# Ledger of designs, part 6: VH-VL binders against FAD synthase (ribL)

Target 1, 153 residues: FAD synthase (ribL), of Halorubrum lacusprofundi (b9lsn4)
Amino acid sequence: MTRVVAQGTFDLLHPGHVHYLEDAATYGDELHAIVARRTNVTHKPAPILCAEQRRDMVAALTAVDEAHLGHPEDVFVPIQRLDPDVIVLGFDQHHDEADIAAALAERGIDCRVERASGRDPRYEDELLSSGDIVDRILKQRGSDCDGAREGQR

## First folded at step 12 (VH-VL; from t5 with heavy chain Y52F)

Design u3
Fold by ESMFold2, look of step 13:
Structure u3 (fold): chain C 153 residues (1-153), chain A 121 residues (1-121), chain B 113 residues (1-113)
Amino acid sequence: as target 1 above (153 residues)
Amino acid sequence: EVQLVQSGAEVKKPGESLKISCKGSGYSFTTYWIGWVRQMPGKGLEWMGFIFPADSDTRYSPSFQGQVTISADKSISTAYLQWSSLKASDTAMYYCARPYKFGDRYPFDYWGQGTLVTVSS
Amino acid sequence: DIVMTQSPDSLAVSLGERATINCKSSQSILYSSKNKNYLAWYQQKPGQPPKLLIYWASTRESGVPDRFSGSGSGTDFTLTISSLQAEDVAVYYCQQYYRLPHTFGQGTKVEIK
């Protein structure tokens, strides 16, 4: 049983997330997805959805065998608990594979580090970012400030 | 050196509650699964389940799911096994045990001394 | 659940002779990509907790006498005591740790004949 771990915020799900998890699943027999806690998301805006909801949505994806919450203080806790054979990084996640591999080896985790392939846009106007989805919602459904409204809606 | 020290023997009546303990020392308590194994008198070993104290992730054998509660208090490096209502069939020796390495796919090479639980009317 | 079945249930062997204990799993416990069998053997003497003897089917734990050896692969495994000593009188258990729930064999009692 080759055990694979994928990690991410997985806020508003989009086709990029699904591709990442499907690609990660090809590396082994079981895919475990770790959903980052709000406190661990420091390089971008905080997620809109709570961690439990994000975990539940990820768990429902066909590619995912089990979804887990990350640890609020130490991101390596669920990695040690699972002792995976492979960790697959997202295509454009801000990680150096060698640095992650070194951190895992330092902790005695015998685990290969791989990076998923990217997802090419397939449809016009496709959104492959939770941030872009939020921006689209605000543009289309946002309220005018203090009673003012743009002309026609 | 790694050591697991269990609470003392118990004599109880059916219907009573019980919580027995296992204190770990000489290692990083929070980063290893710690499990419970039952041995009924004259019988073999049965894996009951284990807990990962760092995040309290707990896994039970189906035979024991809903029958016992496994928990841990990482501030005092102690794991617990508890019953809300004991039965005579709970009479057994209970061992805590730890795998030789973190992760859930390793055998146990560290064992507590055992806690004998006797349940009789 | 992966069921582990040992044979025989009890075994009487003359001092200095070979003792052989078999263990069969209901499913393969071989991780074929790494060629590792997730099987352990334990010794339990009266009044004591179990003691790990063998893991990965054939690797002897540190401090275990070399008269203890393990062999087998997939579903069929063997523990051999090449020259039985008086202190080897115990119950021996196999265990799989390939997947949860971890399961033990029912035990084999070894006695001196």
Scores: ipSAE 0.560, ipTM 0.832, lowest interface PAE 2.0, mean pLDDT 91
Fold by ESMFold2, look of step 16:
Structure u3 (fold): chain C 153 residues (1-153), chain A 121 residues (1-121), chain B 113 residues (1-113)
Amino acid sequence: as target 1 above (153 residues)
Amino acid sequence: EVQLVQSGAEVKKPGESLKISCKGSGYSFTTYWIGWVRQMPGKGLEWMGFIFPADSDTRYSPSFQGQVTISADKSISTAYLQWSSLKASDTAMYYCARPYKFGDRYPFDYWGQGTLVTVSS
Amino acid sequence: DIVMTQSPDSLAVSLGERATINCKSSQSILYSSKNKNYLAWYQQKPGQPPKLLIYWASTRESGVPDRFSGSGSGTDFTLTISSLQAEDVAVYYCQQYYRLPHTFGQGTKVEIK
């Protein structure tokens, strides 16, 4: 049984997340998703949703066999615990494949590092990032309440 | 030298609580699963479950889920097996064991000496 | 759960003769891309904890005499003691560690005939 790990923030789930996890699942028999803690998200805006909620939503996806919370201090703890055969990075994830492979080898984890394919929009108004979803919400629902009080009769 | 040293034999009555211990030494305690195996008198080995002390991730065999609690205190390199209410059928030898590598897909190469638990009215 | 079934339940063998123990899993425990069978054999002498003898179906643990050998693949596995010695009187268990829950066979008691 080939065990695959995917890792990400997985805030406000969108089709890009689903594509990533479905693509990662094709690398093996069992897909484990590690959901990053807020404290480990340093190159993006902080996630809107708490880690437990994000984990539970990811666990509900058909492609995912189990979802895990990341470790607050050492991101490699759940990876050591799982000892996976393959780690699949997201298409746009900022990590360098060679750096990840070196860190795994240093820890004695015999694991391939792969990168998932990207997903193009399929619909004209489809949103494929959590940031775009937040922006849409603010544009449509986040306007300041403007107005002077009308006199009452 | 890797060692697993278990707490001593226990004689209890049905309905009593019990917590037995397994102290690991000679290795990095937090980075290996540590598990519990039951052996009823004259019977075979049964994997009960194990814990990964670094993050306390705990896995149980379905037949033991809800029947026992596995825990660890990494500050003293000790794993525990605990019952809230013992039954006579809990009479057995209990071993702690460690796989030879981190990860959950390895056999156990280190075993404790065993803790005999006797539950009788 | 993967069920491990050993045969026979007990075995009496003359000193110096061959002892053969079979273990069958309810599903394959071969990880084909790594060519590894996730099977271990343990020896348990009276009053002692189990001792790992063989892992990956055929790899002997350090310090295990070469009269112990493991074979088989997929679902069918065999432990062979080529020349039984008095100290080999024990109960032998197979175990799969392919997936959780880990499961043991019911054990095979080996005695001198």
Scores: ipSAE 0.611, ipTM 0.851, lowest interface PAE 1.8, mean pLDDT 91
Fold by ESMFold2, look of step 12:
Structure u3 (fold): chain C 153 residues (1-153), chain A 121 residues (1-121), chain B 113 residues (1-113)
Amino acid sequence: as target 1 above (153 residues)
Amino acid sequence: EVQLVQSGAEVKKPGESLKISCKGSGYSFTTYWIGWVRQMPGKGLEWMGFIFPADSDTRYSPSFQGQVTISADKSISTAYLQWSSLKASDTAMYYCARPYKFGDRYPFDYWGQGTLVTVSS
Amino acid sequence: DIVMTQSPDSLAVSLGERATINCKSSQSILYSSKNKNYLAWYQQKPGQPPKLLIYWASTRESGVPDRFSGSGSGTDFTLTISSLQAEDVAVYYCQQYYRLPHTFGQGTKVEIK
């Protein structure tokens, strides 16, 4: 049984997340997803949703066998616990694969590092990032309190 | 040297609570699963579950889910097995054990000396 | 759950003779891509905790005499004691660690005939 790990924020779920996790699942028999805690998301906007909600949503995806919260202080704790055979990076994740591999080897984790493919848009007006979804919401609904009053005009 | 030292034998009545301990030394306690194995008198070995102390991830055998609580205090490198209400059928030897490597797919090469729990009215 | 079944439940073997213990899993415990069988054998002498003898079905733990050997693959496994010694009187258990819950065979008691 090949154990695969995928990692991410997984804030507002979108088809890009589903594609990533489905692609990651093809690398093995059992896919574990590690959901980053807010405190560990330092190089992009903080997630809108709490970590437990994000984990529960990821756990519900057919491709995912189990979803886990990341460790607040040491991102390698759940990786050591799982001792995976493969870690699959997201298509756009900015990590040095060699640095990740070196950190795994230093910890005695015999694990291959792979990168998932990207997902092309399949439908007109499809949104493939949490940022795009947030932008759309703000543009269309950024005045919901005001919009409710405007709707009464 | 890796050592697992368990708390001493217990004699209890049905309905009483109990918490037995397993102290690990000579290794990085937080980065290895530590588990519990029951052996009823004259019977074989039964895996009860284990815990990963670094993040407290805990897994139970379905036969023991809801029957016992496995916990750990990483500040004193100690794992626990706990009953809220003992039954006579809980009379057994209880071993703690550690896999030889981190991860949940390894056999146990380190065992505690055992804690005999006797539950009789 | 993966059920582990040992046979025989007990056996008596004369000193210096071969003892053979079989273990069968209810489903394959072979990790094909690593070519590893997730099967261990333990020895338990009276009043002692279990002692790991064999892991990965055939790899002998350090300090275990070479008269102990393991074989088999997939669902069928064998522990062999090539020349039984008096000190080998014990109960022997197989165990799978392929999936949770980890499960043990029921044990095989080895006695001197």
Scores: ipSAE 0.609, ipTM 0.851, lowest interface PAE 1.8, mean pLDDT 91
Fold by ESMFold2 at other seeds, look of step 12:
Structure u3 (fold): chain C 153 residues (1-153), chain A 121 residues (1-121), chain B 113 residues (1-113)
Amino acid sequence: as target 1 above (153 residues)
Amino acid sequence: EVQLVQSGAEVKKPGESLKISCKGSGYSFTTYWIGWVRQMPGKGLEWMGFIFPADSDTRYSPSFQGQVTISADKSISTAYLQWSSLKASDTAMYYCARPYKFGDRYPFDYWGQGTLVTVSS
Amino acid sequence: DIVMTQSPDSLAVSLGERATINCKSSQSILYSSKNKNYLAWYQQKPGQPPKLLIYWASTRESGVPDRFSGSGSGTDFTLTISSLQAEDVAVYYCQQYYRLPHTFGQGTKVEIK
């Protein structure tokens, strides 16, 4: 049984997340998703939702066999615990495949590193990032005075 | 070298609590699963579950889920098996064991000496 | 769950003769991409913890005598003791570690006839 690991923040779920996890699942028989803790999300705004809620939402996706919380001090702890055969990086994730492969080799993990494909928008007004969803909410629902703030695109 | 040393034999009455220990030495305790195996008198081996001490991820055999608690204290390199209320049927030898590599898909090549638990009125 | 079934439950073998123990899993434990069978054999002598003999179905653990060998693939596995010695009187267990929960066979007692 080929074990695949995917990892990400997975804040407000959107079709990009689903595509990533579905693509990752094609690399093996068992997909494990690691949900990053707030303290480990440093390259973008902190997630809106707590890690446990994000993990539970990811676990409910049919592509995902099991979802896990990341480790607060060492992001490689759950990877060592799982000893996966393949790690699939997200399309837009900033990690260098070679750097990840080197870190895995240092830890004795015999694991291939791949990168998922991107998802093209399929619908008008489709939002493919948690940040865009937050922006839309703030624009449409962020104020409630005597007049409504008109939404844009 | 790698050693797993278990706490001594226990004689208990039904309804009492118990916590037995397994101290690991000679290796990086936090980066390997450590598991518990039951052997009832005259019977075979039963995998009860194991714990990954670095993050406390704990997995139980369905037969033991809710029946025992597996835990670890990584500051003293010790794993525990714990009952809140012992039954006579808990009378058995209990082994701790460690796989030879840090993943969860490896056999056990290091075993503790065993802890005999006797539960009788 | 993967059920491991050993046969026979016990056997008696004359010193110097071959002992054969079978283990069958309820589903394949072969990881075909890496050609690895996730099957181990353990020996347990009275009053002692189990001792790992064989893993990956056929790889001998360090220090295990050459008379012990493992074979088989998929769902059917065999432990062979080519020339039984007095010290080999024990109970032998197979175990799968392919997926959780890990499971053992019920054991096979080997005695001298």
Scores: ipSAE 0.599, ipTM 0.845, lowest interface PAE 1.9, mean pLDDT 91

Design u3
Fold by ESMFold2 at other seeds, look of step 16:
Structure u3 (fold): chain C 153 residues (1-153), chain A 121 residues (1-121), chain B 113 residues (1-113)
Amino acid sequence: as target 1 above (153 residues)
Amino acid sequence: EVQLVQSGAEVKKPGESLKISCKGSGYSFTTYWIGWVRQMPGKGLEWMGFIFPADSDTRYSPSFQGQVTISADKSISTAYLQWSSLKASDTAMYYCARPYKFGDRYPFDYWGQGTLVTVSS
Amino acid sequence: DIVMTQSPDSLAVSLGERATINCKSSQSILYSSKNKNYLAWYQQKPGQPPKLLIYWASTRESGVPDRFSGSGSGTDFTLTISSLQAEDVAVYYCQQYYRLPHTFGQGTKVEIK
C-alpha cells in the first residue's frame, strides 16, 4: 500500500483544491491530507476557517482517505508519524522540491516528492482561490448602510 | 541503549481503575509510536493500539476501542495504558513496544518487560 | 482486519533438524511498488517478552543466529530454523504491519522431540 501525503491550507474549498487532492490520490493507494494551522500559513492571507473545520471538510472529500491537523511547532511531525511514500506538492505551492526532499532525507523519511498538475478554469466565472471567493462574497453580501442582513451566523 | 521499563505487577478487584506505565529511554521518545500488546494467560499476542507522543495521535484496535485509554506524558518519556473499570477478563500480561522506525508500518524491535495485571475478587 | 493464521499450532523437532512454521495472511501484505512484504516473526521464550527475529519477511534482525530464515511473499510466509537448538524452544508469532490494526498469528509452539 502506497501512502501519499498532500499538504495545504484548504480554507474555503474550491475546484483547485479538489483537483490537487484528486491528482495527489493517483500517486498511490491511500491519500492523507495535512491541514496547516493558521500560525503556519505565512505566504498568503490567514485562513477564514479554523483548522479543525478545514480538516473535517477535507476528510469528507472522496479522494481523501484521512485528514490530519498540522503540528503547531514542527510541520514534519505528522509526516514522520505517517512515514509516507510520496508527498505531492500543489501546483502553485512555493516549496522547492529539492529542499523538501533534503529535509525529509535528513529526518530519515524515504519519500518521493512530486508536484500536482495545475487546473485551468473550465467555466466562465469559475473561482479557483479562497481569496477570489472571499472577494465575491464581499461584493455580493457586504454590509448595507441600514444594517439589514439575512442568514448571518 | 533503548529500554522500555514498565510499572510493576498489579492485583485489582473488578470495577477498580488502573493506570500502568511504560518509560522509554535511550532514544527520542516523542518521534516513535509506542504501542501496547495484551497476552491473556496461555494465549497469543494482541495489538491493542499505538500513541505518537509528539502530537498524541492515538490509534486503537477495534477490539479495544472504548475499553482502554492509551496516553503519554512526553515530559517524562512515559506512555500509559488505563482502565476506568476493570473486569476479570482484563487479567493478562501487558507489554509496551516500540517500532524500529517513526511510522506506523514497522515491526516492534524493543519490548518492555511486561506488567502482569490480575483482576479477581 | 487482516487475519494471520499460523500452522501448525505446535510441532516437535529433533535437535539439529529443520523446523518449519507457516503463516498465511487473509489478504496480500506485499507493498508491490517497493517489493516489500510487511511480515515479521517473533520468538517468545517462557517468562520473556517477544523478540523480533525477522522483518520484511526475510531480513534477519541483528544478533539473530543464521539458522533462522524467513521466506515467502504476498499471503504465504515461512519461518525456518535450519538446525534446531535447545534454546530455540519457544512460541513463534508472525505479524503483519501493512495496515492498522496490526495483527499477530495465533502462535506456534516449538518443542524438542
Scores: ipSAE 0.590, ipTM 0.844, lowest interface PAE 2.1, mean pLDDT 91
Fold by ESMFold2 at other seeds, look of step 17:
Structure u3 (fold): chain C 153 residues (1-153), chain A 121 residues (1-121), chain B 113 residues (1-113)
Amino acid sequence: as target 1 above (153 residues)
Amino acid sequence: EVQLVQSGAEVKKPGESLKISCKGSGYSFTTYWIGWVRQMPGKGLEWMGFIFPADSDTRYSPSFQGQVTISADKSISTAYLQWSSLKASDTAMYYCARPYKFGDRYPFDYWGQGTLVTVSS
Amino acid sequence: DIVMTQSPDSLAVSLGERATINCKSSQSILYSSKNKNYLAWYQQKPGQPPKLLIYWASTRESGVPDRFSGSGSGTDFTLTISSLQAEDVAVYYCQQYYRLPHTFGQGTKVEIK
């Protein structure tokens, strides 16, 4: 039984996340997704949703056999616990494959590192990032709120 | 030297609570699963579950889920097995054990000495 | 759950003779891409905890005498004691660690005839 790990923030779920996890699942028999905690997301804006909610949404995806929270201090704790055979990076994830492989080897984790394929947009105006979704919400709902009247009943 | 030392034998009445311990030494306690195995009198070995102390991830055999609580205190390198209300059928020897590597797909190469729990009446 | 079944339940063997214990799993515990069988054998003497003898079906644990050997693959496994010694009187258990929950065979008691 080949155990695969995927890792990500998975804030506002979008088709890019689903593609990543479906592609990662093809590398083995059992896919485990590690959902990063807010404190571990330092290279981009903090996620909107709490880690438990994000984990629960990811766990509901057909491709995912189990979803896990990342460790608040050491991102390798859940990886050591799982001792996976394959770690699959997201297509656009900024991590260097060689650096990750070196960190795994230093910890005695016998695991290969792969990178998922990308997903092309399929629909006009499709949003494939949590940031784009947030921007769309602010544009549409912020404008609506600016025009609202207050009243009492 | 890796060592697992369990708390002493217990004689209890049905309905009483109990918490038995397993202290690990000689290794990095937080980065290995530590598990519990039951052996009923004259019977074989039954895996009850285990815990990963670094993040407290806990896994139970379906036969034991809801029947016991597995926990750990990493500050004192100690794992626990506890019952809120003992039954006569809980009479058994209980072992703690550690896999030889930090993953959940390894055999147990270190075992505690066992804790005999006797629940009479 | 993967069920592990040992045979026989009890075995009496003359000192110095061969003892053979079988273990069968209800489904394959072979990780084919690594050619690794997730099977262990344990020895348990009265009043003692189990002791790991064999893992990966055929690899002896450090300090285990050469007379102990393991073989088999997939679903059928064997523990062999090539020349039984007095100190080998014990109960022997197989265990799979391929998938949770980990499961043990029911045990085989080995005694001197």
Scores: ipSAE 0.586, ipTM 0.846, lowest interface PAE 2.0, mean pLDDT 91

## First folded at step 13 (VH-VL; from u3 with light chain R99K)

Design v2
Fold by ESMFold2, look of step 13:
Structure v2 (fold): chain C 153 residues (1-153), chain A 121 residues (1-121), chain B 113 residues (1-113)
Amino acid sequence: as target 1 above (153 residues)
Amino acid sequence: EVQLVQSGAEVKKPGESLKISCKGSGYSFTTYWIGWVRQMPGKGLEWMGFIFPADSDTRYSPSFQGQVTISADKSISTAYLQWSSLKASDTAMYYCARPYKFGDRYPFDYWGQGTLVTVSS
Amino acid sequence: DIVMTQSPDSLAVSLGERATINCKSSQSILYSSKNKNYLAWYQQKPGQPPKLLIYWASTRESGVPDRFSGSGSGTDFTLTISSLQAEDVAVYYCQQYYKLPHTFGQGTKVEIK
């Protein structure tokens, strides 16, 4: 039995997340998704939703056999616990595959590193990032103290 | 040297609670699963479940789910097996054990000395 | 759950003779791509905790005498004691650790005839 790990923030779920997890699942027999804690998301804005909610939403996806919270101080804790055969990085994740492979080897984790494919938009005006969703919400439902430009939809 | 030292034998009555312990030393306690195995008098070995102390992820055999609680206290490198209400059928020897490597798909190469639990009126 | 079935339940063997114990799993515990069978053998003497003898079906644990050997693949496994010694009187258990829940065989008692 091949165990696969995927990792991400998985804030506001979108088709890009679903594609990533579906692609990751093709690498093995069971897919474990690790949901990053807010404190471990330092390279971009903090997630909108709490980690437990994000984990529960990811756990409900058909492609995911189990979802886990990341460790607040050591991102490798759940990876060691699971001892996976394959880790699949997201298409746009900022990590270098070689750096991740080196960190795994340093910790004695015998694990192949792969990167998922990206997802092209399939529908008109489809949003494929949490940032795009936030921007759309602010554009359509947000208000600004400036007034006039924010009154338009 | 890796050691697992369990708490002493217990004599209890049905309906009482009990918490037995397993203290690990000589290794990184938080980065290995630590599990519990039951052996009823004259019977074989039964895997009850285990816990990963670094994040408290806990897994149970279906035969024991809801009947016991497995927990750990990282600050004192100790795992626990707990009953909220003992039954006479809980009379058994209980071993803690550690796999030889991190991860949940490895055999146990270190065992505690065992804790005998006797439940009788 | 993966059921592990041992045979025989008990075995009497003359000192210095070969003892064989079989263990069958209800489904394959072979990870084909890595050629690993997730099968262990334990020895338990009266009043003692179990002792790991063999893992990955055929790999001997450090300090275990070479008269102990394991073989088999997939669903059918064997523990062999090539020349039984007095100290080998014990109950022997197989265990799968392929997936949760981990399960043990019912045990095989080995005695000197």
Scores: ipSAE 0.576, ipTM 0.840, lowest interface PAE 2.0, mean pLDDT 91
Fold by ESMFold2 at other seeds, look of step 14:
Structure v2 (fold): chain C 153 residues (1-153), chain A 121 residues (1-121), chain B 113 residues (1-113)
Amino acid sequence: as target 1 above (153 residues)
Amino acid sequence: EVQLVQSGAEVKKPGESLKISCKGSGYSFTTYWIGWVRQMPGKGLEWMGFIFPADSDTRYSPSFQGQVTISADKSISTAYLQWSSLKASDTAMYYCARPYKFGDRYPFDYWGQGTLVTVSS
Amino acid sequence: DIVMTQSPDSLAVSLGERATINCKSSQSILYSSKNKNYLAWYQQKPGQPPKLLIYWASTRESGVPDRFSGSGSGTDFTLTISSLQAEDVAVYYCQQYYKLPHTFGQGTKVEIK
């Protein structure tokens, strides 16, 4: 049994996340997803949802055999624990495959690094990022003024 | 030199609690699973479960799930096996053991000396 | 659970003769893409913890004498002691570590005839 690891924030789930995890699952027999903790998300806005909720939502996806929380201080802890055969990076993830492979090898993790394909929009007005979903919510349901500022213009 | 040193023999009565220990030294304690294996008198070996001390991920054999608690204190490099209420059928030798590599698909290459637990009325 | 069944339960072998222990798993423990059989053999002498002898079905652990060898693949495995010595009197266990829970065979007691 080939063990595959995928990693991400997986905040508000969207079709891009599902495609990534389905594509990652094709690399082996058993897909483990590592859900990043808020403290480890430094390259983009902090996630809206708590890590446990994000983990539980990912675990419910049919492509995922088990979902795990990332370690608050050392992102390699769950990867060492799992000792995977393949790590699949997301299409848009900023890491270079060679650099990740080198970091894994330095830690004694003998693991192939691959990158998932991207997902093109399939439907008009489809949202493929958590940020886009948040922006849509704010546009349609949010307010950029409180009552004190409404009459200032 | 890798060593696993277990706490001493225990004589207990049914219903009592017990926590036995396994101290690891000579290696990076947090980067290896530490497992527990039961051997009932005159019987074979039974894998009970193990814990990954770095993040406390704990896996149990179905036969032992809910029967014991496996834990670790990484600050003192010690793993524990604990019962809240002992039964006479818990009388056995208990070994701690470490896989030779940090993943969960490896055999045990280091073993503690064993802790004999005797539970009798 | 993967059930590991050893045979025989006990055997008596003359000093210097060959001892053969069989172990069968209820399902394949071969990881075919890496050509690795997730099988180990342990030796346990009275009053001692088990000692790892063989892993990956046929790889000897360091310090284990050459008279110990492992063979087999898939579901059928064999531990061979080519020339039994007095210090080899023990109970021998096979174990799979292919998936959780890790399971042991019931043990084979080796005695001198």
Scores: ipSAE 0.555, ipTM 0.838, lowest interface PAE 2.2, mean pLDDT 91

